VHH binders against o13800. Designs and how they scored, part 1

Every score and structure here is a prediction.

Target 1, 230 residues: o13800
Amino acid sequence: MNQVTQFSGNSANLMLYWILKSYYSRFDRIMWIDTLGTFNPAALPLPCLEKTMLVRSFDAQGLKDAVDELESNLKSSEDQAYALCIDSFSNPIGLLMAQGNISFAHAFMMTLGRKCRILTRKFRLAVYLSTSLVYIKQLHLSKPALGNSWPFCLDHSYILEDQQHNKCLVHCNQSRKDLLGCSQLFLLLKGSFTHEYLTIDFYNGTPVSVSSKLHVSPSLYHSSTLNSPS
Positions, changes and structure headers below are counted from each chain's first letter, unless a header gives other numbers; antibody chains are not in Kabat numbers.
F, E and O are the ipSAE of ESMFold2-Fast, ESMFold2 and OpenDDE, as the mean of both directions, binder to target and target to binder. V2 is 0.75 times the mean of E and O plus 0.25 times the DockQ between their complexes.
[cut] stands for letters that were removed.

## First folded at step 1 (VHH)

Design b1 (framework vhh_nb_b201)
Fold by ESMFold2-Fast, scan of step 1:
Structure b1 (fold): chain B 230 residues (1-230), chain A 121 residues (1-121)
Amino acid sequence: as target 1 above (230 residues)
Amino acid sequence: QVQLQESGGGLVQAGGSLRLSCAASGFTFSSYAMGWYRQAPGKEREFVATISSGGSTYYADSVKGRFTISRDNAKNTVYLQMNSLKPEDTAVYYCAADFWSAGSGYEYDYWGQGTQVTVSS
């Protein structure tokens, strides 16, 4: 799929592993950019690993260099389907912000995000990003990292909320192209537009099952029984 | 010294219109994205609309076609024009400025105190 998709939360990286484990046969090549040193090859099947180029880049410049290398590869073989996984996107940008030039870091982030989005439109490329959730003290609210401008670079954004008993609740934060909200991930995970939320079970750091809640009925009931012509 | 002050909320009947304003001070307004969020009683705060420094807009699906976000950089003000209001639009509406500080382990957005919008059936 030719889209930029973000997953945010403590377990967001596990969605990247799940997508590759489930759909690696749809990609000819995979680039995994590891910014934390936490890549786990045991989480992926051997045929998937054989397609995967691992790049370790712990700062913002290294992240940009890896994306530039991907662009060069795409231009050389535009007939191939590529996946790009970045785990974590927010970490090296956060380190750049900590260096004190907030305006530069923000411009760098947006330029890189726009580049990824443009590459998905020009080539057979799907981009999957993991980012952190950040707690905002003033609002008692957790939201995806990288501020309110960052969503302009994304086609889809999902929040992962850790639950008890190795479960993770996935809910849609943003879907720019999807007429039914975040149905593109619901289609990918379950093939249904009627599911409101997805719950993913994790076991030893790998997603093992996906379940969903059916959409609640009050608005459907009101639509069908009220204001109907007699 | 950064402040955001919302105004324009009130009580309106379903199908009506309201225009919210957010006056910003203490930062270089024209350089930052501005947004609107809302929170209904007992529910989590949700995204409504955003406008970039360059004027690009993005809307939540629930308000697309009914709400319009705009900005006036000369007045340091962002606006939300709300048309065809529904009872489910009832919430406190918050203005946000997109400042980010990852060095503290938190993302800092400057937020206003909010303005109440109540839509009667």
Scores: ipSAE 0.000, ipTM 0.174, lowest interface PAE 13.2, mean pLDDT 72

Design b10 (framework vhh_nb_b201)
Fold by ESMFold2-Fast, scan of step 1:
Structure b10 (fold): chain B 230 residues (1-230), chain A 122 residues (1-122)
Amino acid sequence: as target 1 above (230 residues)
Amino acid sequence: QVQLQESGGGLVQAGGSLRLSCAASGSIFSDYAMGWYRQAPGKEREFVATITSGGSTYYADSVKGRFTISRDNAKNTVYLQMNSLKPEDTAVYYCAAYSSDFETVGSRYDYWGQGTQVTVSS
């Protein structure tokens, strides 16, 4: 099963590049939706770039149109494996909220998120999103943007905290039970676009396993084996 | 449906300048994003610079501030102005074109040129 995976934080976009750099051979086509104007081709190997379609969409309607175009491509293509990267998903939604009705922005966001999730179940599609973090003073913690309902659209969610010397700490804040039951996972990344270290999974502060590699690299699966014909 | 031909490479001393040109044949040049890549001895092909159909530019960290990419849609040509050249810039430089799969927004890497040699002496 292909999945919807979110990365949140100042360096969240680096995880999208790392995934493509590491796993581009699993995809026949890649769509990168750039909502910030920051796409960096230098971050990806040439064979990956040759599969990559860059779409610039600075507002919510443009983001929706790009996803609709992807759906059209998925429906019209032979059974091809696609990756969709959206950098940043929260930016155009935040702009919509600032300019319009919050209820409308929330409905738009959830409709688009549900569509992405449905597309991963119908087609050979993996979706990777970058979002911002919001600091919640009452809880003394940082939480991914987009509110309490948004996680229902996600299979996996990771939070990135910038560290000194081009290092980034990554931890898992959500994983579906039907995929992999992690409660906490720490990753140490060094340098831009490069994965350097894998750390131990934790559960209530106790190291549980070294199988944390499954949490570091969400499944990039091309099969529809979870679908049973009726 | 586009053919790319690079020119302007050659031998230059460190600190010097070169201007590379990439001429594209085809009616849809203005819809393409254009890029430059290079391959140095013993290394994989690496990104240098790109310019989108809308004119946005992106550069590899190693060339920022020294190289400038530009395009002339009337001449179907993309340029790479290389200033303050260093021996480590020695490579074969390749032009690439990205076609759009979408009518208004999008690009992908479709076409490559033959390459042009740039040699920077110390």
Scores: ipSAE 0.000, ipTM 0.155, lowest interface PAE 16.5, mean pLDDT 71

Design b11 (framework vhh_nb_b201)
Fold by ESMFold2-Fast, scan of step 1:
Structure b11 (fold): chain B 230 residues (1-230), chain A 121 residues (1-121)
Amino acid sequence: as target 1 above (230 residues)
Amino acid sequence: QVQLQESGGGLVQAGGSLRLSCAASGSIFSDYAMGWYRQAPGKEREFVATITSGGSTYYADSVKGRFTISRDNAKNTVYLQMNSLKPEDTAVYYCAAELYSDFWTAEYDYWGQGTQVTVSS
């Protein structure tokens, strides 16, 4: 609660639907900012939809305007719990960068992200963002879009890795240490070669179950292979 | 927009050293992976070295152990220290700024105008 959470990957938007489907009773109002034109009301229960205000914003300014509207609503509300879902946060920023305004786009992104973070501290607001993953060829790995400064705006960041048989491996990329929801991170394991992950079962693009498992990290498996005698 | 300006190229004898600098204009230099590429006459542009936003470095086999890439985020500058230079290192050296591969199109990759390095035998 009252935190900024990012999900990154091809299936990241499905986590936003799963959170609302599972936890909508905890929120008095929900704002969904749709930057792709892909909002699917059939994915959410009717009681959840009755609390949801849909805002379509296809560019960076529209995204900012929607957040400003949320701020006005929060200031007008007394002790109401709000959720903000942004699907996709990286899309309008990427479009702004495509116009040759990369430094401006980054400054815009960080200003908006800080605003969202401040709002979660001032009001009963939880923020959930979907963003793209990017593959870095030099590192031979994928990481969340939006650069190295962006994680400063986040309390939690999760990477969704698509797997076979409609499954998705969820890796915790960043989490506050005082929270029990994400206790093991690949980057924070300090020589522990296992990590906890959530397995999400999908049916027709909708999450239907979630389970937690401990497994050997792919990085450990690869590292042990590199140490094989040859 | 990111603008890149290389400096430090010149003529040097084999076995000598040069330090190339690349100054970037932009508020979020620290979010970029910075790289050096080179192009010798009649050859394709080839990778030399890269440093990620987190500081990890990668080198072409031909320069590993001789060249060192580093960055100074406070000065928005990336460096290439070139030691034990060989005649085959003669090329125009280009600085590149790359936010991420396969997320951004090639138009988001920023290149400097290049600096000539000539190594005499």
Scores: ipSAE 0.000, ipTM 0.136, lowest interface PAE 14.8, mean pLDDT 74

Design b2 (framework vhh_nb_b201)
Fold by ESMFold2-Fast, scan of step 1:
Structure b2 (fold): chain B 230 residues (1-230), chain A 120 residues (1-120)
Amino acid sequence: as target 1 above (230 residues)
Amino acid sequence: QVQLQESGGGLVQAGGSLRLSCAASGFTFSSYAMGWYRQAPGKEREFVATISSGGSTYYADSVKGRFTISRDNAKNTVYLQMNSLKPEDTAVYYCAAREFYTAGSDYDYWGQGTQVTVSS
């Protein structure tokens, strides 16, 4: 039914807002777990906010408690469509790792990630995570945080690369339908990919326009306005 | 700041009913989600039911079909109607207040609890 999707990069949180702003009508309930204290209700339409349950969880245990509460909600209303947004997933886990409890932090992270994935298979649930990119000096590349085993908890992983003039290039780092990774756009409600990159123009903290080099039918971008290529 | 006062607990025979009330003060009640949790001796606190500011309800599987959560915004009160009570429902029941779709903590406000005892 639904899947676990990760966005990584400086603008990753803006993708979560864009998804909710664009697709909130398709969810009966939304849980937003705010781990940074940065949730901006002004970024979302009032009808979306009325469906949104905001949970503040600054540490790893609080994050787990919020997911456990979501599980209870899902079990009580199995035929309702839910969205879970976690902004940022990497922050409380990184803080736990920084305390020197690396084995516990890793086990905690993987257990929570597996739980989220299982919940998307059992219930009408879509999970959207924002995470940090980390720069690996030796390899001269940036990759999503949380290590090499974490991607096994994800169905999709996208990297947001900041461009000039408030533009952000979004490309696919991982897909369960294509484990090689590719410049494919995940189209949420059809569970489909387009074989191309997506350019998103962020203005004043919200996406203004979306464009692609490939022709996509309007039904695949049902909540997006396509811009002419610049 | 926030104050929650539970009432309506007591002794009841299996198969009976109780209605718990939670009177709230110190915040804009209509903007908060309200919930019920319970804790039996020697066990962890568990979720029972919640009602959003908009009136949407969610229940734990163990109580679904037997318990009903409701609210009266004019009286700043949330209720838990408990029907078909079982000995396994014996616990201290806690009222909780959460702020949905606004800035601030969601789950940090708790009442003192009210004891529910269900005899066999």
Scores: ipSAE 0.000, ipTM 0.131, lowest interface PAE 15.0, mean pLDDT 71

Design b3 (framework vhh_nb_b201)
Fold by ESMFold2-Fast, scan of step 1:
Structure b3 (fold): chain B 230 residues (1-230), chain A 122 residues (1-122)
Amino acid sequence: as target 1 above (230 residues)
Amino acid sequence: QVQLQESGGGLVQAGGSLRLSCAASGFTFSSYAMGWYRQAPGKEREFVATISSGGSTYYADSVKGRFTISRDNAKNTVYLQMNSLKPEDTAVYYCAAGSEFYTAYGSDYDYWGQGTQVTVSS
């Protein structure tokens, strides 16, 4: 809660469904901003859908308008817990960049991202974003879209690596230092941690099981104790 | 055997500069993310900077604008250029190497160096 989390990769949107399926009872209201026209209500239980507002916004202005509506709802609904899911954040920004003014598109993106982050600090709001990965041949790696300054708007960033047989590895790309490690959002961790990763099994596009593995850190690395979210 | 060897530490006056080096061996350096951490006496080890195998960088807020991390894959070496040093930067500085798929700012690293002492006098 009260954090901005990004998932990047071909299966990134499935993480948003998994979060809502697993944790919808924590939220009083959910806003889902669908920028692709791909929202699948069959992936969520009926009690979750009953508290979910779907907003379809195919361009950057529509995305901003939806976030502004969320802000209005947060101000009028004192002490309610809200979740915001944006699937996909990178799509409308990429379309805005294609219109020719890269500086404007970047400023728009950063302004919107900073607004989301500020809202998580002022209200009981959790923000979950899906973004694409871009493969950079010269560097032999895939990076989350949206460039080098975008991570400053995020508390957590995870990369989803597709595996064979409907499995996916979730790798931590970024986590704030007061929230050490890459397991805080999804892995219920109690006690000291060092190295942890999450494996998610998919069946026909729906997550069906989650497992985690812990690796012992070198003796010179200080570990942190994390509280376990419900 | 994996080894990380730091060098370049020492005593410097406030406002001065130091360049730390970390020579790596025993693994495919170019495929690993590299990072710098520091630990002052009586404090927890804290993140300083990281660089991906592809050259993307991320810095702790306390050092952003003053420190620059870089790498030379041909020499299997990562560097930390430290400018405008403050007494608060006094610490043992550690080099770390980690799989890029599982390491980034705030993530655990697979391998650690022995550390190099940096002392900044006022």
Scores: ipSAE 0.000, ipTM 0.112, lowest interface PAE 19.1, mean pLDDT 73

Design b4 (framework vhh_nb_b201)
Fold by ESMFold2-Fast, scan of step 1:
Structure b4 (fold): chain B 230 residues (1-230), chain A 120 residues (1-120)
Amino acid sequence: as target 1 above (230 residues)
Amino acid sequence: QVQLQESGGGLVQAGGSLRLSCAASGFTFSSYAMGWYRQAPGKEREFVATISSGGSTYYADSVKGRFTISRDNAKNTVYLQMNSLKPEDTAVYYCATPYDFWSAYEGDYWGQGTQVTVSS
């Protein structure tokens, strides 16, 4: 791992829980930064919780302080594998921007994102973020929040679209070419296909099954509708 | 066609209550965080409250304990319940998604607003 991965959409936080539930044995320590007050410890196994430090940070400064604490921990615990989960990254940044200083908010966001990315390169750290989706009407597209510069801080970006009560359509928005692209998500979900789009069935907030789709929603990251992911 | 339409404003005496509604259409409402903002005469727009897609809420200190934000995903509507209103709450109230402020549209997702006037 050792990469920055973003999930966007209504069910994005469930991906963070699923990753930890499935792969907590790969990590020696986990930091969960909760910006929404919604962390659910019942969603994680007890061995995972024993490794997990919960930090609640409802504003942008608190989010930065938590990342700074993580950096201190990484330096003190060389050669241990860490996971950082931030649920939601977009919430405190959106609130900071709403307070009227867009240049400050943008600089703050990009500085923090670059720091997270640098930490994944220096230490055994995987970073998982959840963010909101926004609809861009001129382009007839939905895209992750935080603007056009933010993706430069990410190695992988996935969009989750709720389709049915228990199903999410997953789109690969961005992926590093050298790392098999969207195949990384399929490996995490134990999927059988390397398609750009897949459907995840959820049961009690847990992915249960994965299936491939050939058609994409017109509202997701497309100005034209295509019947094939090729 | 993203549309946000506010309603429920009006004239009320100090200590009174109003409930604002924002009807949304043209996008997958349940997937988006929604917020309320206000602008008093001669002032910049001010944050009031936000609610995440999952229902978590955050409030400006000036309204905390008096205002409650909520949503109804079946109706594609976000609400602001305003209690114990003060003259300083007088403003046009706007519904918006808080995460598209520096998008190419720079506020195209702000609704038309609804006027709230609190008499002293």
Scores: ipSAE 0.000, ipTM 0.196, lowest interface PAE 10.3, mean pLDDT 73

Design b5 (framework vhh_nb_b201)
Fold by ESMFold2-Fast, scan of step 1:
Structure b5 (fold): chain B 230 residues (1-230), chain A 123 residues (1-123)
Amino acid sequence: as target 1 above (230 residues)
Amino acid sequence: QVQLQESGGGLVQAGGSLRLSCAASGFTFSSYAMGWYRQAPGKEREFVATISSGGSTYYADSVKGRFTISRDNAKNTVYLQMNSLKPEDTAVYYCAAGTYDFWTAGSSDYDYWGQGTQVTVSS
């Protein structure tokens, strides 16, 4: 608990569904912030949905307002365990940047990210974010959206690459020397991973199993990423 | 000022049908998600169905295929059509309103509640 975890890629949102489907019993309340209008209630069991408050926020201000509401709820109920899922975090920030307000958008993004991180340290809160990947043609590499400062708001970051036959390859972008004891993802999988690559099997867009692959490979994230102080 | 008034409850035989109505006033109905909950004697209030401001619906597993939730924004009314009723559907049915576009969370997440209407199903 008490961690900010990012998943990046075309299938990143499916990790949020898998976490809630598997572990909703750990949370007293769940807030799902939907920035794309794509929330699928059929992907979650009814007991999980009964704990879930869906907030639709299509712009950056709406995203901030939803996080402010969560903070108010946390302050009034300090002993409740909360999960916050944001699908997608990068979408409203990207729209703000597209308006030509790049410095404002960056400051807004970092302020909101720091707030989420502080809330996880102060309250019983786990934060799960989905973001897009940005492909850099000159480097032939993909990296998470939102720039080089954004990783300082994250405890853990994972990159998902879609593969053939409803499979997804997962790279640990921010990690300890090994994957044992890393983020809630590896804790929830109830195993230790000594490999950087994971395979997730999908059925009708829902993750159904996760397995490890033996392979030593560098991260897809080009900019160096280090664990930041809390 | 805000009021939710349920109607349409009553006594019905197993296999029968009832249509519940909830008339809303005192708020911008079209902007609210609407839901139905029920409470049987000696049990906690449980979720039945919800409809978003945009018309998306979600149902509890126990009522899927038998109950249909709908809304009429021109009349500020939400409906629950209950078919193939079973004795275990016997409960007080409550109408609820919330500000989010889709709300399936517990009873504490709705802003406004009606007084309830009794549904009794005999076998």
Scores: ipSAE 0.000, ipTM 0.146, lowest interface PAE 15.0, mean pLDDT 72

Design b6 (framework vhh_nb_b201)
Fold by ESMFold2-Fast, scan of step 1:
Structure b6 (fold): chain B 230 residues (1-230), chain A 121 residues (1-121)
Amino acid sequence: as target 1 above (230 residues)
Amino acid sequence: QVQLQESGGGLVQAGGSLRLSCAASGFTFSSYAMGWYRQAPGKEREFVATISSGGSTYYADSVKGRFTISRDNAKNTVYLQMNSLKPEDTAVYYCAAEGYYTVSGDEYDYWGQGTQVTVSS
């Protein structure tokens, strides 16, 4: 908890659903901000869904208004643990940028990101964001949308790479608590998160440990404990 | 042609101050968010501070309260005032015209050449 975590890629929203399915019991309330109209209630268990407030906001102002409403709820609901899921964060910001004032859109994005981060420090709040992954041909790499300054609003950033046979690689793009960069990679089976997953720890780009587990470890909230066999 | 040129770096003792400047040309400066980044030996570039065209600022936790970013649109210049410098602030400091990556992959990011800051104890 007390963290802003981003997932990037075509299947990034699966991580938000997986976190809620695995850890909804840790939260008293969940706010899901749906910017695409794609929220799937069938993907969540009933007790999780009963804690979930769905807010549909298709533009940047609506996204900000939803976050402001969350702040009001946090202030009014003493000692409740909240999760905020935003699927997708990049969509309304991209639409704002397309309106032609790039500097305003950038400032808006950074201000909203900072607000989310401040809220996680002041309240019992975990924030989970999904965003697009953009392939940039001239750089020969895929990177999260929203540019170079956006990642510094985040505590953790993960990239999801679709694999064959209904699998997805999830690897760490950024961890603010990892002094030498990202240290984790894990493999998910799409559509089911009760199956075994494989965790690979990297140090200076070299895998230093590999572990597998039958259930989701709360270590995703604390990247430093992900490799512990318990 | 877009150009960013940093100046003001140098050697300073711990507890001292430096003011970095970045002169910009070749684009509509007032329309871009401007930022400062740094890279210490053996490390990746890290974010330091950013300022929007409207003057809104955001700082890395490690520099909050010590560094101040500002801009002068009439001079096409962004500044970083660095106070209470520590040895761990030693790095090459880079100016960036901060843009974004659209869903389509378009870029608006530009970088300067960097200026060395060395803080001795």
Scores: ipSAE 0.005, ipTM 0.221, lowest interface PAE 11.0, mean pLDDT 74

Design b7 (framework vhh_nb_b201)
Fold by ESMFold2-Fast, scan of step 1:
Structure b7 (fold): chain B 230 residues (1-230), chain A 121 residues (1-121)
Amino acid sequence: as target 1 above (230 residues)
Amino acid sequence: QVQLQESGGGLVQAGGSLRLSCAASGSIFSDYAMGWYRQAPGKEREFVATITSGGSTYYADSVKGRFTISRDNAKNTVYLQMNSLKPEDTAVYYCAAEDFYTASDYGMDYWGQGTQVTVSS
C-alpha cells in the first residue's frame, strides 16, 4: 500500500508489529526506525527479521538521516516493495519542542512528513508510524499528538484506546482513500466494515486476536485470528 | 473567535505573479501558525506554505523558490506572494489558522472560504 498510516496510543507500536507479522511477505525490504530503544525482535518471525533493517535514532536529526537513507535505497531499488515503520515519530519532535525550538520543531516535522508522503507516491512504499495521544482535560478525551498541521501528511490515522483486561479499542480517525473512513485497516483484516470498531486482545504485548464490535451492518465479514510468530 | 477572509485571486498568464492576502479577526492571530493550502478540481487539498507564530517558514517542494509566505501581525494578515506561475498552480487557495502549541484543540482549526487562482497558458 502506497500510503502513510498513523497509529496513536500507548499500544500503537503493537499495531506496527502486527502488520509486519501478518504481511511481511508483501514487502521486499523493511526499515524499522526505533526512536525509543524498545524494538523487540522476538515479536517478528525470522523471515520478516531477515528483511528488516533496524535503525536506532533518538533525536530529530537521526530520524531525518534514516529517512534520507531510505530515499537513497528506494532510488537505487525501484520496483521493490518497501515498508517503513517509525516507532515513535512523536518522541523526537517532542524533544525539539521541549528544548524551546517550537517553530523549528513544527517546520522539521512537516518537512519530514511531506518527504515520507512524497516517497509513498513515487515508490512502492508503505509508511507506518506510531505517535502518542494527548489528553484533553476539558473534553475528557485523548487525541493524536503533533497538532493540526500534521494530519495533512497522513493518509490514514487510527486511535488505540486501552481497555480493561489487555484489550484495545481501535478507532478510525482519518482516511483519505474512501468516504467510508475505516476501510483500509478493515480490509487488512480481511473484512469490510462501515462505522465499526475493532477490538484487539493482547497477551504479553502481542496481539492474539482481532474482532469487530457487535453492530448491525450490511457488510460481509471475515474473522481472522492473528498468527503466532513463526 | 477567528475568521479568515482571502483576497487577491484572479486570472493571470503563465509566468505572471499574484499576491494573495488573508485577513484574520481577533487578538490571537499572533499566537497561530498560518498556512496556505490549495485544491484543484478533482484533486485532494494540498499543502502550499506555512509560517509559524515565530516567523519560521516551510514550503511544498512544488512551490519552493517561486512562492513566499509572510505575515504582518500588526495588520492580522498573512500573505502569499506567487511568482513564475504555471498552469498547474490553478486551484482554489485556502488560508488556515493552526494552533500547533496545544495538540489539544482540533476545534481551533480555522479555514477561509477560498480564493480562485487561474493560470492560463
Scores: ipSAE 0.012, ipTM 0.236, lowest interface PAE 8.4, mean pLDDT 74

Design b8 (framework vhh_nb_b201)
Fold by ESMFold2-Fast, scan of step 1:
Structure b8 (fold): chain B 230 residues (1-230), chain A 119 residues (1-119)
Amino acid sequence: as target 1 above (230 residues)
Amino acid sequence: QVQLQESGGGLVQAGGSLRLSCAASGSIFSDYAMGWYRQAPGKEREFVATITSGGSTYYADSVKGRFTISRDNAKNTVYLQMNSLKPEDTAVYYCATDYYDSSGYEDYWGQGTQVTVSS
């Protein structure tokens, strides 16, 4: 899948590991950009690690430099399939915004996001990124970080909600096929629209199964992008 | 909510000048930083200039000394004065608001105005 996919929530990084563990055979090369210093090589099988370039970048400029290096690699190896994982995208951007030039930080974020999206259209590249959830005090709800313009850079966006007994609900709040847009993404988070949910069981911090919410009609199982790995 | 509409774009010869305007509707204009961004054909959207609610200005290196951003809170309008225009300034120019606090980032965008600089 040559698309940009975002996972948001306290366990969002686990989805990146699960995707690579499940699908690393589809990729010739993997770049993992670690913005927190938390990359866990033990979470991935050795054949996956042999394909993986780890880049540690703790600020926004370092994140951009790593993406620029990926672009150079893509141009040099045009027939190879690449995955880019960014864990976490929101951390270095949030730090840049905290420095006080909000318009610059916004422009930087959108420029980088659009570059990633353009690279997925020009090359055999899939981009997976994790972001935090932020609590919106005036609305009494949590939504993905980075505001209302950021979703324009994404093909898919999913929210992870931690549940009891090491379970996590994943719901789709945006998809390329979903013509609702950014305003509709916000309405979806307020519960104005029906959600599709996936249940992910965790064991030792690793997702071991993915299943659809069973009380919904069988036809709803067929549309989930997170239900395809086996 | 805030709605933004750009105007003042057009065709101009290299070395010429244009003034872009962005009219905002809504009562919150003075509370937001305002910025200009541009997107050339086949390129990503890039930062041009910003002005804070307090009047501080910041510019992209490519436009420093040539472009000036200003605002008129009484008219709910932000301006971009563009001098010494070059062919590489050709782009659709967008006006945007910025707002950020610990609860999240919210912004609004205009539809854009085309600027074409002939050589």
Scores: ipSAE 0.011, ipTM 0.205, lowest interface PAE 9.6, mean pLDDT 73

